# Designs tried in a protein design chat: VHH binders against Protein AAR2 homolog. Part 3

Target 1, 357 residues: Protein AAR2 homolog, of Caenorhabditis elegans (q09305)
Amino acid sequence: MGGALPPEIVDYMYRNGAFLLFLGFPQASEFGIDYKSWKTGEKFMGLKMIPPGVHFVYCSIKSAPRIGFFHNFKAGEILVKKWNTESETFEDEEVPTDQISEKKRQLKNMDSSLAPYPYENYRSWYGLTDFITADTVERIHPILGRITSQAELVSLETEFMENAEKEHKDSHFRNRVDRENPVRTRFTDQHGLPIMKIREGYEIRFQDIPPLTVSQNRVGIEYSDRLYRLLRALGGDWKQLLAEMQIAFVCFLQGQVFEGFEQWKRIIHLMSCCPNSLGSEKELFMSFIRVLFFQLKECPTDFFVDIVSRDNFLTTTLSMLFANVRDSAHAGDDLKKKTAQFKQYLTNQFKWDFNCD

## First folded at step 1 (VHH)

Design a15 (framework vhh_7yz9_2)
Fold by ESMFold2-Fast, scan of step 1:
Structure a15 (fold): chain B 357 residues (1-357), chain A 120 residues (1-120)
Amino acid sequence: as target 1 above (357 residues)
Amino acid sequence: QWQLVESGGGLVQAGGSLRLSCTASGLTFSDYAMGWYRQTAGNEREWVAFITSGGYTTYADSVKGRFTISRDNAKNTVYLQMNSLKPEDTAVYYCAKGYPWSTDLEFDYWGQGTPVTVSS
């Protein structure tokens, strides 16, 4: 099969696919879903033929940073979003159950205003998202219902002062605090820079994983205890860890969200430093390699070469993974073979050298 | 979850016929698309045939007119009838579960495979 869809499948998708109505969005603005984005026309009102499962929708006006959301669509679902021109964001609109039939009639009348889901890349999209479920989205998605490519940041000191000023309503409060606490090291990092955080409600609710410390293929690292604690926090469901890895990657790749890239790296680092878990968590490690293979395979090779060349993360961290699996008494022949094939793939595609102890 | 078991492979002379079967266990078979892949040593698996939940079929150009895919939902089984076999059809044949919305099959639900050897 090439990229052409059989007519019966197209008819089935039209009749049973999900709909997204995106009302009031400006024309000549960027709108995208999954692998495809385009500039909206005057007729644009949304999407049709959306396959059930998770998708990432995003948009941008006048070259502003992307904003978007994940949604797990059900067959025949009608999701309605309204654009607010003043706030330059979208709002949810619920369809009352007694009006569903009327909405379906309206959708037939506006078919020419609905763009079809871009199926030519659906296989690749499914490979990037097949562990993500509705529960994953509910757990991780920001409370305010949107993901922004440019993080909405606030300093710890600014947040403290804003909250304190609201309580005191004193125009000189800032001077009083400065006088009482002349040393503000509690609001600065080890380099003397302000500690920044994402504003409440805007954060992507990823699991806490120890931050990446640049330690270049450290020998003797063992993080299985951290992995087990993380799996326990996820209710023992290792598939949710891979689902989080997939959300983090999509946030980075399609959403242009740097925090997604950081979480993706943290997960890869954790998985690469657990030699004692390779036998007991065999299914997790086999699936981890598959997930990572599809992530790297589906991205332009030059894109990842540029990023890897700057921080050296993938070459150093995956060297640890490869050594740990190779030297394991517990990994089994199938995991060792899959890992060796993955190493060969990366060597051929990116010309990386992993032959280090 | 899902288990796919292929059978029916073997040795056959060029121009002969062979019928492969794949029996699924686990979830509701009738809701899913099913298909056949084949793989020769040193090559990636390639699509052979695909059948949707509604019974629509599609075939790789190399087998079109010679192979027929069908299904029996009561038996949770998908079949591949191979006629006019050629030496280049020699491969290990795998069945796989697809999703109705996908143009491709999911790799994670592949069976163990059944070998087919065609002599000239």
Scores: ipSAE 0.000, ipTM 0.301, lowest interface PAE 11.3, mean pLDDT 79

Design a16 (framework vhh_7yz9_2)
Fold by ESMFold2-Fast, scan of step 1:
Structure a16 (fold): chain B 357 residues (1-357), chain A 122 residues (1-122)
Amino acid sequence: as target 1 above (357 residues)
Amino acid sequence: QWQLVESGGGLVQAGGSLRLSCTASGFTFSSYGMGWYRQTAGNEREWVAFIYSDSSTTYADSVKGRFTISRDNAKNTVYLQMNSLKPEDTAVYYCARLGYDSYWSPEAFDIWGQGTPVTVSS
């Protein structure tokens, strides 16, 4: 909807916006950026007028799981991605600089094949991603440069055997007759199912936060020590924790990545169980409430009933947050006010009950 | 369009009690949380108490155990019962509906009353 904006603004956006050229992607396939997705036409070759900053690009073919990536676009940048029809993913090789220069000269001829960035949704996108920086993307993004909604899983036993073979090969002149016995390594869970893990290089490199359990999810529990350890792991930069929360949410909401949903819940639970740090980390808690407000505002009400509210996670966990802030000797009146406003917003919008039981 | 009208302020001796009232109009009172704030000359507005639409409550540490916030949805009125008053409680008391409904500033849509003065003599 460039026609809805003044011509001088459209010209500025075209001149200073970034481009994504997506070569060889099949027609009638899903392509998306941030809030908007659509089915590609015959002539689709990418996007134009992308605002500088972090964006999430994703796609899928023939109802296959979504594949995507985060990228921090610079003003006037031309990012070239090639689709590999055989592997049904992005080409791993960097596009040569000569090809990028050639495409830059052809941009005017490709204009009708480039979809404009959906600016009508940019304000909402900014509210979901304003803590995410280039450093956040570099820290968390998979080494192989893509995020898949269907995890690339490998059994712990298979990885152990592959690593043992590699070690043996690297030790050409050694005799490894007495190899470590696999029976002494636990490869199955309590139900006898293989222990699975994400294949190396495919994992989203989230911080290690303990799994959510019902025994850990109660009023009066204290996790400030865990929060401080996490903040130290992030170099003391509390903004990186909120950036990770935003990455996790986008991975879940737009990328359809279940691990993103799990990490998002772990962060909310951790933040809801830290009564002793409410004063010392006031800016973090104030900003956490703002981040969560925008995340919950962007989801349809039925989304929470069908996905997020099935196990009462948000009502149970946020009840702990609200009680901890209300009863705190450490929280200032500004944080108590902000938390009370947020509780009232959720009660009004979602009809949730946050009474302690 | 929106209005909050406060009453019940006045002069009281230390250890005494006052009940403040705030009557709302122009919005669906029962659907919103209501709060009380106070302000002394030259200082910023200080939060005192909040009551949610479900009638659950929260209080500032300085008033906890002495003040009680309550509501009557049939009368579109929120109350602040102030007991064991101290000279430090001397302030202009403001009723507010607290907003949290905008991308730009959730607090920008707060509705405020005109204020009612409370003086506690030693």
Scores: ipSAE 0.005, ipTM 0.449, lowest interface PAE 10.6, mean pLDDT 80

Design b01 (framework vhh_6fv0_2)
Fold by ESMFold2-Fast, scan of step 1:
Structure b01 (fold): chain B 357 residues (1-357), chain A 119 residues (1-119)
Amino acid sequence: as target 1 above (357 residues)
Amino acid sequence: QVQLQESGGGLVQPGGSLRLSCAASGFTFSSYAMYWVRQAPEKGLEWVSTISGSGGSTYYKDSVKGRFTVSRDNAKNTLYLQMNSLKPEDAAQYYCARDEGYYSAFDIRGQGTQVTVSS
């Protein structure tokens, strides 16, 4: 079958597949995993034959914003989620180890109510997520166990008041001491609008990368120090940076999460402004280009309407990357070749112009 | 028609050695980087090693660095993984995969070769 994995691999995955029970989810509602979503039928109770590894599950009711989660499935694992119709979200149900065999027996009786994993897209999904591990998911996933497409926001003032009440005794003493050297707290931006932030427990726990600013396109930008600090925060594991880039990409593409799009751009900008580390971090940069190539290949063409336009983020930022690699005395021939091939692919496929003004 | 056939797995004692082979056909072998990936029981697919098309650059998972050595013989269209000082946690089904160039996903074509580490 066109584009499918070899039969022997498919057979292996089917024999060692995982299960997701998604109990009480409304019929005629959107449910999806990875590349595919569909409207649920009356008999829908979950998924079967899920390949071991990381997957993204998402759902929505009555055109409400998507809610989802990442999970690293083990071979033969049974994951149980229950839908709560009052809160319009899902909750976990643990399966005790001594009941796993009985649960597997029950799954055979409900096979017709379980949708099979869409294997025709698995290779593409693997390429989108191959740096993501169970440790990546544990580190980044929101504490409340779900990713929402619309951020649950709270004002900075409201958060401050809630925290002040919680720590009343010590905060009053501290505030009195600081009165003689007051540190001003701002609750409004420069335009007088409330400063908003994501409510505690709902945030995707991305690394703190400074946001893009007016200086982002300045000639002679060098951010290798920022990259080295970030790598140290990740325990020296550069693969976790690319794993985070992949989480961010899936969050915006499949999860419709704006913060994922912002983090993805921050990572691309950082990687494009580090000419002094192209030699010392060659393995990272080689893999970064591979990851980015696949991500851009998988984006819908309509997604690029604003991104492809003149002076957009990608053309400006990647122009800096291409110039930095081309002009580097430290980048090896393999990185220069891979980067030039990537530039040629983007120019041919999307008609993007990477030349300077 | 791209084909990859792994061999060389087996049962070995902790501290022992195995040499895995991957016979490639249906493409210009020397033009592609190659990967070794593995899947242990009840675990996800895990990258182990990469070798460039020329063999000039090699990369390894941290837990195998210094113990495993990837190499290739472009004249024989064969990829190798020399595994020394094997540990119980190295037990897995091992697959070779071709770098698809502009496509970032591994192209796993073969059935793999099983490595078991026990007394």
Scores: ipSAE 0.000, ipTM 0.151, lowest interface PAE 17.3, mean pLDDT 78

Design b02 (framework vhh_6fv0_2)
Fold by ESMFold2-Fast, scan of step 1:
Structure b02 (fold): chain B 357 residues (1-357), chain A 119 residues (1-119)
Amino acid sequence: as target 1 above (357 residues)
Amino acid sequence: QVQLQESGGGLVQPGGSLRLSCAASGFTFSDYYMYWVRQAPEKGLEWVSTISSSGSTIYYKDSVKGRFTVSRDNAKNTLYLQMNSLKPEDAAQYYCAKGLEDWYGMDVRGQGTQVTVSS
């Protein structure tokens, strides 16, 4: 064990594993952490031997959409989550410290009911999440403390009317608004359908990155101003952008969250359209290529060939990246070599064609 | 609410057939590309098929070509997947997904429908 992990981290993992107690979760239901999921047994009460650091926990009952959460586990930490069978989700209330202390005393008696963390995949998980920190999770995670594979959507009109009712508790206010100012017209799209929005508290708090361009073969695309604006929003910490890319990817891969897939694509597209930043942000671009390489390499080839390659997104977008780096007067030889090696790896491994911008 | 509701899954013998349906509501169905994706236990999400807004452009995962047929009925806001010659490897939860139009449109994946292939 340990592969690319520092020896001090390996030693720490063996000595200081964390616990997740998942109380009241139904048997024969899907439960997962990181790379592994399985159906729970009758005695299942959680996990033991969790390496310190960021992990993604998820579950599903009765074929319902997955729900999950990221958590940065500290050495020896005991995280307690209670399942609500009626609402079919996690309890919203935090478990009091005194109850956690009581559970800590009971851990030895629960050992047979705790599944061990799947260490055989830990090195791969570390490679996919090494930019994610506790601060990343706090910034991005939904306020309600859970990530759902199907975000709860509300119409913009319904949200506005609910907020109006909550503030005034007055049916006359609703009637007046409907008569004087047709709210529906302001809250419909160009096709006359309600504009839909993620319900407050359910949204993954990703950075606002412009949508993918509909014009795939555009000469002169330059988004360095957008990148600089984004980095400023992240306090100048470019590592947080890569951490967000890693969270988005995990949300899609393990959480089955399409918003994660879309954000992952937006980040790749943005990074592929910034030729003027290749010199000034060299460390970011070098690390971006590494992150993307691990994401594409570590997952089953079937997954990326079938989803990403067939949609032509990666071949089209990375063709722009490769051309921009190749043709740059500002990119150093090190970035050019790394990018050419990455292009060659993808061409050899996936038989992808990068001859289009 | 943008809603996608899958149905038609079940248990079949190898070589059998199933027809999946996805009832869409809350958006202009005829304006969006639609997708079928699936997830087997212990595996990541796999793309299965794509159909354009008009139905004129269709793509399939290589392993299902010739066996699966995607179609859509824009008048009924319904997406279909006809699955023939089912193999054990096709056993998975199948999901219907909508293409993203903008920030408000967002990708919406349905509840899913389970397909089990048992010998």
Scores: ipSAE 0.000, ipTM 0.132, lowest interface PAE 20.6, mean pLDDT 76

Design b03 (framework vhh_6fv0_2)
Fold by ESMFold2-Fast, scan of step 1:
Structure b03 (fold): chain B 357 residues (1-357), chain A 119 residues (1-119)
Amino acid sequence: as target 1 above (357 residues)
Amino acid sequence: QVQLQESGGGLVQPGGSLRLSCAASGFTFDDYAMYWVRQAPEKGLEWVSTISWNSGSIYYKDSVKGRFTVSRDNAKNTLYLQMNSLKPEDAAQYYCAKEYYDSGPFDYRGQGTQVTVSS
């Protein structure tokens, strides 16, 4: 098990705080970082004393869907975001290198308007995010620099017509599409509903992982091969898969992003259905159990019970994981012991039954 | 470019055995899972067996488990299906299929090999 951080590292993090200026954000609105959210006061202009490393910032106006971003803060960094009241979102503002000294002087004068980072939960936050790096954020974060809990969707038909207009620049092509009745069914699912996708630039750039519902005929072998292909797509860096799992979890837990919940479940299901990878990917599976343990420990019981009980996902999926590890001829004793301890923790903490067939 | 050539089918009595072969070319054979699928007259395609790129993972349809054995020879780019204790319901055109990288299901491009089981 990964213990507490060394004291010297903790001391360094507390001494070398970063700043976030969040300018023009309305008062009495939700603002959060990592574990904590609060209602903004009249004088709120941002955060001070942010530990170096990856953090998730989020906000919401009058029960509107949450919007947020991940950022890897460097020691003493000043990050500036501006709220745009018209678009109800934030915009990046680069601080030119020649203006850093001026901004530091301004920060000293606005200290009373900067909320301190909530240090009481920092060690827990580190445990949820220790695989996430600046490279992970660069790879996954939406191109437009923000994560929205309500997906910005576009119909496949609208995207096709926008692309056709850009490509041909003539109304003639659009008129032909409008007059072809069979073409309309191409943009609807089997139930006649429009096929929707996330608008370009708004998507969280998660790896393509198979849907949770797979035909019984493909279970097992397909998942083992997909895990191998996924690791190959990540340049053989299994730590990036766990970093993605951590990003997906934070998007779900703090960002209220449904796509994050789906990706988190896809990763857990994939890892639980790969009995033939348990030996070859020992370090990945050992670390996966540690990551999942911290995630389940930190998630509010009410939140998980409401979602997981309806879905029955974790009990059924982890039952497969536990059986696969227990019965494996390829899994080492360390992995079997760690998995058995994890099963015992979940049974005691959540009263879950993992022996249902 | 991708080519799959199945062989080894024929007529057998119930309880008999056949060994099917699939010669693959035009792709890196040991990078893909391989499938055996079959189609009986007036029925859709039915999955029979899967073998991973390194033979580490092998799966069978429940009705053929214990009777059929899939294997592969990566040095020869060849997939095999040993069929024992054949039943009338096993009669079908058998196809070799390669897993597509992005879609995961399979791609059958061969002409198939016919298996007939009758007294």
Scores: ipSAE 0.000, ipTM 0.096, lowest interface PAE 21.5, mean pLDDT 76

Design b04 (framework vhh_6fv0_2)
Fold by ESMFold2-Fast, scan of step 1:
Formats: sequence, C-alpha cells, structure tokens
Structure b04 (fold): chain B 357 residues (1-357), chain A 120 residues (1-120)
Amino acid sequence: as target 1 above (357 residues)
Amino acid sequence: QVQLQESGGGLVQPGGSLRLSCAASGFTFSSYWMYWVRQAPEKGLEWVSTINTGGGSTYYKDSVKGRFTVSRDNAKNTLYLQMNSLKPEDAAQYYCAKDLGYSEYDFDYRGQGTQVTVSS
C-alpha cells in the first residue's frame, strides 16, 4: 500500500468528493483530517476529494490546544470555515444554494491550494466511525460548533455572577422574582475548592452515564437497568450508543479530549457489567465487541501501555465482560464465540492477562 | 502453504443426515480454533460452528444448535461436522476455515467447499 491510487478511483473521488474551504488559517500550523495531519503551506485553503460520510477535522497553532469538529459530508458538498486570528478558532460561513455551482467552478482555480483527502487511511477510518451518522453528530456536537482539547471551565461562582450581571440588564420583572425568593448558593466542594463545570455551549453533549465506580448507597440498582434507561433516551436505537462510543474514542484519540476518554471508559464499563442484558441486547453486544476490537487494533501501542499501566482499566473491565459472557445462560454461542476470540486476540497480541474465575 | 479440503456433501431428503470432513495441512492444526461457514448460491457467507483447539468447547449458530455437532481429530488433522435433521434452509456450499475474523465474512479459508443439497 502507500502507492498512488488508481487513476479511475482518483477521477471518481474528484467528481463525487466533498470540499472543505478553511480560509485564513495560519501558515506552518497543524491541520488534520481523520488519520493524517501536516503543517500548512503558504497557499493552503482547504481540502478536496473528501469521501461522503462522517469526518473529524482538527487543527492547532504551536501554543494552542487542538480544536476540531465532526461533519457528515454529502457527495459534492462545499463546507466553508473561516479562521479568526483573534479568538484562535473557526467560524461557519454558509454557501447559498443558488451559488453552489459557481463555487465549484471557482474551486477548480484553487486546486493547487487544496490538499487531497488521505484516502490510503479511509478503510481504517470507516472501521472506527461506521456507526456515526449525521443524527449522531447533531445530537452530541457542542452547540458552538467546535470541540477543544482543553476544557473551557467556569466556576459556579463566576457563572452566578455573570447571570446576576445579565439580570441587571433584564426586565424589572425578573429582578423582582429573584429578590422575593433569594437562593443561597454554595460555590465550593467538601475540600474548599471551587466547583467547576464546562462553560455553556462548549460541552460535548454525551449521554449522562454513571461514573466507573458506583456508591455503596445505591444498592439495588443494576447496570442493566441503566443500560435500558440509556437506550430509551436514545429512542431505542442501540446503534446510537455505539456511535457515541465511536465519537468519544475519536475525541480522545484524534482530538486529545479528556472528556472523550472518560465517556469511552464509562461506556465500556457499563457494557461489561450487564450480564442480564446479554440475551435481550445480543446484537448490541456483538457489535460492541467489533467496535472495541477495531478501536484497540488501530490506535498506537503506547496508548494501551499508558492506560493499562496507570489504571489497569482495560484488563480489569474486560475480565468482567469475558466472565459475564462465558457464564451467561442467555448470551448464546455466537456471542460467547466472539468474546472468546476477542479475549484470545488481546492475550496473544498484547500479552494481557484476563485470568478470572 | 495452508490447505483445507472439504468433503462429505451430497443430496439428502429433509430430516436426513450428512457428515462433513475437512482435511487440513500446511499449519499446526492442533494450535488453531476451527470454523464451519456456509454460503447459499445467492446469499452471503454465514457462520455455522466453531471448535476450540482441544475440542472441549463448541459453538453453534442458533438455527443449527441441537442438530449439528462439530468435532476434531488432532492426530489426523481433520475437522468434522455431523449434520442431523437437515432442513431445506441448510442447503449451501460448506467451507472450513482457521482464521475467522470478528465479522462473519472476514476469514481465511483455502478449501473449495462441499455442496449440501436438501430437497423439500
């Protein structure tokens, strides 16, 4: 592989591929799509020949955290983003429907300024994102249209003060209501540290999944009940749960987003602790194993060493999954076979020990 | 060179039985899990059965469980599939495989397969 694509395929992609115009982005800065990133040249203005489907675009300047976005490209689409040097982020610019044909003609004059999509990595990218749809992106993507590697945090006190300042400019009616029913707010945790949250509009809108460890005070709440509740929140579409797992993984791996890593771990842990759901949600569990296999196969080996060494998360959590499937009366032989193969693959390739009773 | 040679197919009436064999060479047979997969003339490949290295763990597609029995003889480098109570929907080309991927359609097999026909 690594050689030039056949001319017939190149022509097909040129005729049917999508375009991304990324205007005003600084020279010698990092720009990437999916698996590949590079330093921009003097005349860089975007990408051409983007396959239809979901892609992740990201960039950074030397001193700034990585920033990016997901987009589901349609065949022949022209997406326009403009870089704002002062805010060090990008803004959307719409192309009116009646101007699309004219824009396509203009793009031919800019061909030397457009980098081609790295098609040699497309099959691997598809394997990491095949459950993600336009609906998935719309549901999860931050309202402000960008994903940042560094969390945009605000204290509860700062948020309260900002809201109080807005209310001074709001109607007399709002100020009257607040004054008549004042609420004392607490702004610090049990250790005296400010309570922090992600600034409104910057949050990746992941589903609310309980933390990896469950309080002893919540005895009687089975993880299968939580899975059922989560699937209901997703309209009964289990594929959207796997799509979210794929979004979370890409956010972590390509976007360097800590929240993505946390959500990815929460989903794996939830799926590994639902023995009572293995029969009723068999298709979900079969597909979950496939998704996780490709994620673990495609990411860098040093990524696994860091995760396993620090938290022992994957070996401990997957040991629970393997034991639960092995011991299930309802999983069926198809799922048992698939998990046994996955366990053997991980044992042979990574020398991980999943020994459990 | 990995070689897999299937045999034992034929024409049977519904409710009949057939025993398929797969002779393996070119690799250490006793070190690999083995698989039976099938394909009807205009359909995709589907997984049928799996057996572990020692023969102690076996797995079956739901629709064949209780009717089919997979076994192996590591001394003879041979894989078997005993098929009982055959149904018209079991009619297919049957293949053995050693490297079945995590997709039912992503596997490495070297045999030509053996045809099973069931008259309704």
Scores: ipSAE 0.402, ipTM 0.774, lowest interface PAE 2.5, mean pLDDT 81

Design b05 (framework vhh_6fv0_2)
Fold by ESMFold2-Fast, scan of step 1:
Structure b05 (fold): chain B 357 residues (1-357), chain A 120 residues (1-120)
Amino acid sequence: as target 1 above (357 residues)
Amino acid sequence: QVQLQESGGGLVQPGGSLRLSCAASGFTFSNYAMYWVRQAPEKGLEWVSTISTGGDSTYYKDSVKGRFTVSRDNAKNTLYLQMNSLKPEDAAQYYCAKEGDYYSSWFDPRGQGTQVTVSS
């Protein structure tokens, strides 16, 4: 990326930017948007001059796990969140349309309490999120309106009992269930351990993509049928797959979310194992390489060295992608050239070795 | 809900061996890569080793390569670290971690860890 925003764009955002009121948030606590976070001051009440488009807001108090949300801001929008100190989370508050002008007048009187959006990184942020739309956020975002860095887990037994009690509206129902000796064949795995899942409403609603395989001898892998099923589930809109990849990456990088990291890896692995789709889905693969390039370019090199040394995932998986595109009878010269340039960039910038497969 | 219980640490002389174990519960163990990390007093957490979901791929910190071997038994939900030719610099509290947890800057070991002391 590089370079500052043009003055005319800065002026536009000053006049047409959105506002986020984040009321009651504790001082000396972490608050962030997109690329930047800071410790809040005594008078902090929110953000001003937020560019229209998707943004990720996050916060944390005293080393607690990050909690955040995605929102697609409209020009001039006022979004209000209230912090609840007792529950240590935020709550939504809607501003009626007929009160927007009055709220904007009040916001101008609070200007010194509103931090400006950190424009120095906006171009980089746009490059990480340009496929994400309001529809993407609506599809993927947790129903309860927040994303937590630590998975909110619940056992199948606990969820069953909660749902059964809620359905019957009788508090005595759960008293009949033996919680000391649960039904092992229904709520425990083959080893006698509780079957766990993400608590209802807390899950990030990613598409179902099969887990990564662990074999070192993966000659002849072909997942094009999986890709076509996934694209069908997305209404045939391949841009939504890349939007999901971008949401997963932001959840991983800024939100510190395990599920985001796993989904990001699953998408990269799927895309790297579809040699028969390289011609029919050329535009998707061209754009996939661009998205991944910007994701890897904008991350600290030390961070990605740690990933490579731990899992060797990127070098192993991208070696498959590079070989598949190079050897394809279906991939056009444009895709082959772009892929070769990407491989060269990664080799030069990160010293990664793609001849290990 | 997620629980990790480390064991097998102790006091050994330089050049000695120890085998660490990590018993996992509260999640589908076979679906996650696992890590060994360590922390010496007044130092940050250091990544030591990673093992893939099925155990087919293993990775090591440069200073332990050739001396440490990570393995797993998915049927028993147990992770292992065989440590040979131990050096004084290997002395630390050892923790196991599930994939994802370690990448977070908020990583907090799930279990108590197991202490490894290497002294003459």
Scores: ipSAE 0.000, ipTM 0.110, lowest interface PAE 20.0, mean pLDDT 77

Design b06 (framework vhh_6fv0_2)
Fold by ESMFold2-Fast, scan of step 1:
Structure b06 (fold): chain B 357 residues (1-357), chain A 121 residues (1-121)
Amino acid sequence: as target 1 above (357 residues)
Amino acid sequence: QVQLQESGGGLVQPGGSLRLSCAASGFTFSSYDMYWVRQAPEKGLEWVSTISSGGGYTYYKDSVKGRFTVSRDNAKNTLYLQMNSLKPEDAAQYYCARDYYDSSGYEFDYRGQGTQVTVSS
């Protein structure tokens, strides 16, 4: 919430807002964008006045899991999706450049069927997504163009066989290399059950961030400063790490995607365990605190009670962050001050106890 | 040269206790988070505990929480693991490890031969 939007923004959105046509979506079904969802009426055909930038669209029918997608809207863009009732998902439809004028004419005739973007929540949305760019979406978004709250799973054995057949057809050189360097794959767990994983093309392409409590290496292999290696994997662009943190949070909060919650926690834990990076990556850590502040500020009360508070993850992990920054010989006074202010904010706002720090 | 020397392992009966030590040299010990990791012959390497550079925070594998306590003495460059209520599944070679990557090269997840912990009757 907050006051009315500034007139300059309202005028801009009226003139430069984007459109989403979501054709054939069932009435009385959940549809949402960013911060708000609602049940569709009989006339619903999409959205109008979408601010340029990255948005998250999601929907569900009756008892089906949520599905959604991220899209970077350009000013005046017309994005078209068609609902497929058989597959219970959406399909992309490109608008040919020579038909744009006809589509604009159609939009004028269906204006009453287009819901306006919920501007009352736009500032909050911007605070949750200001590091996310079109490049971030392209890097992370599933290849098949949708994010599902319920994972699309396949057995490891089936995937291995499919990949082996694919590689056999692709290249003689690849087949020769694989034959010279064979690797045994285990297809069943310790209980004899098939090992399952997310089907190829459906996975959200998050960076690999190993959990601290799980053995993530073998004897003498790949142990290093995880943050340093991750930043190198991101081409040295630390802003992409925070953008990924924001995508993971939105996937969890709005998309109801468990993998998003796990990645969000991995990033917070990683940032809390790197005292040797506090000096060299000061700008990253300063911005990390700001991102986390906005995420925690915008969470619903039930998020803290039912999800976050029951495992004590945030209090435990942030106690570690606060102690590491306070005790650091590498952290400058500005980072120490900002971190102490954040700790005080959390203590006052949420009554969280960081006495173990 | 970074060196970590583990000691304190031995044979103990189920329910017994052992205190492991790790003597560190060749680096500024007080600037690094430290880990205890272990490996049994039929299992991979697994994380056991973490302690922050200043000693203010500790973190444990779920199966050892409440039974193991990690601590450090930065003045003596020494890391400790107090192991209570030992179980047969705790039997492993225990290593201490430094949490840092030297930009000039690959750093160690563990050093030396470790210290063997055996839990049996």
Scores: ipSAE 0.000, ipTM 0.105, lowest interface PAE 21.2, mean pLDDT 76

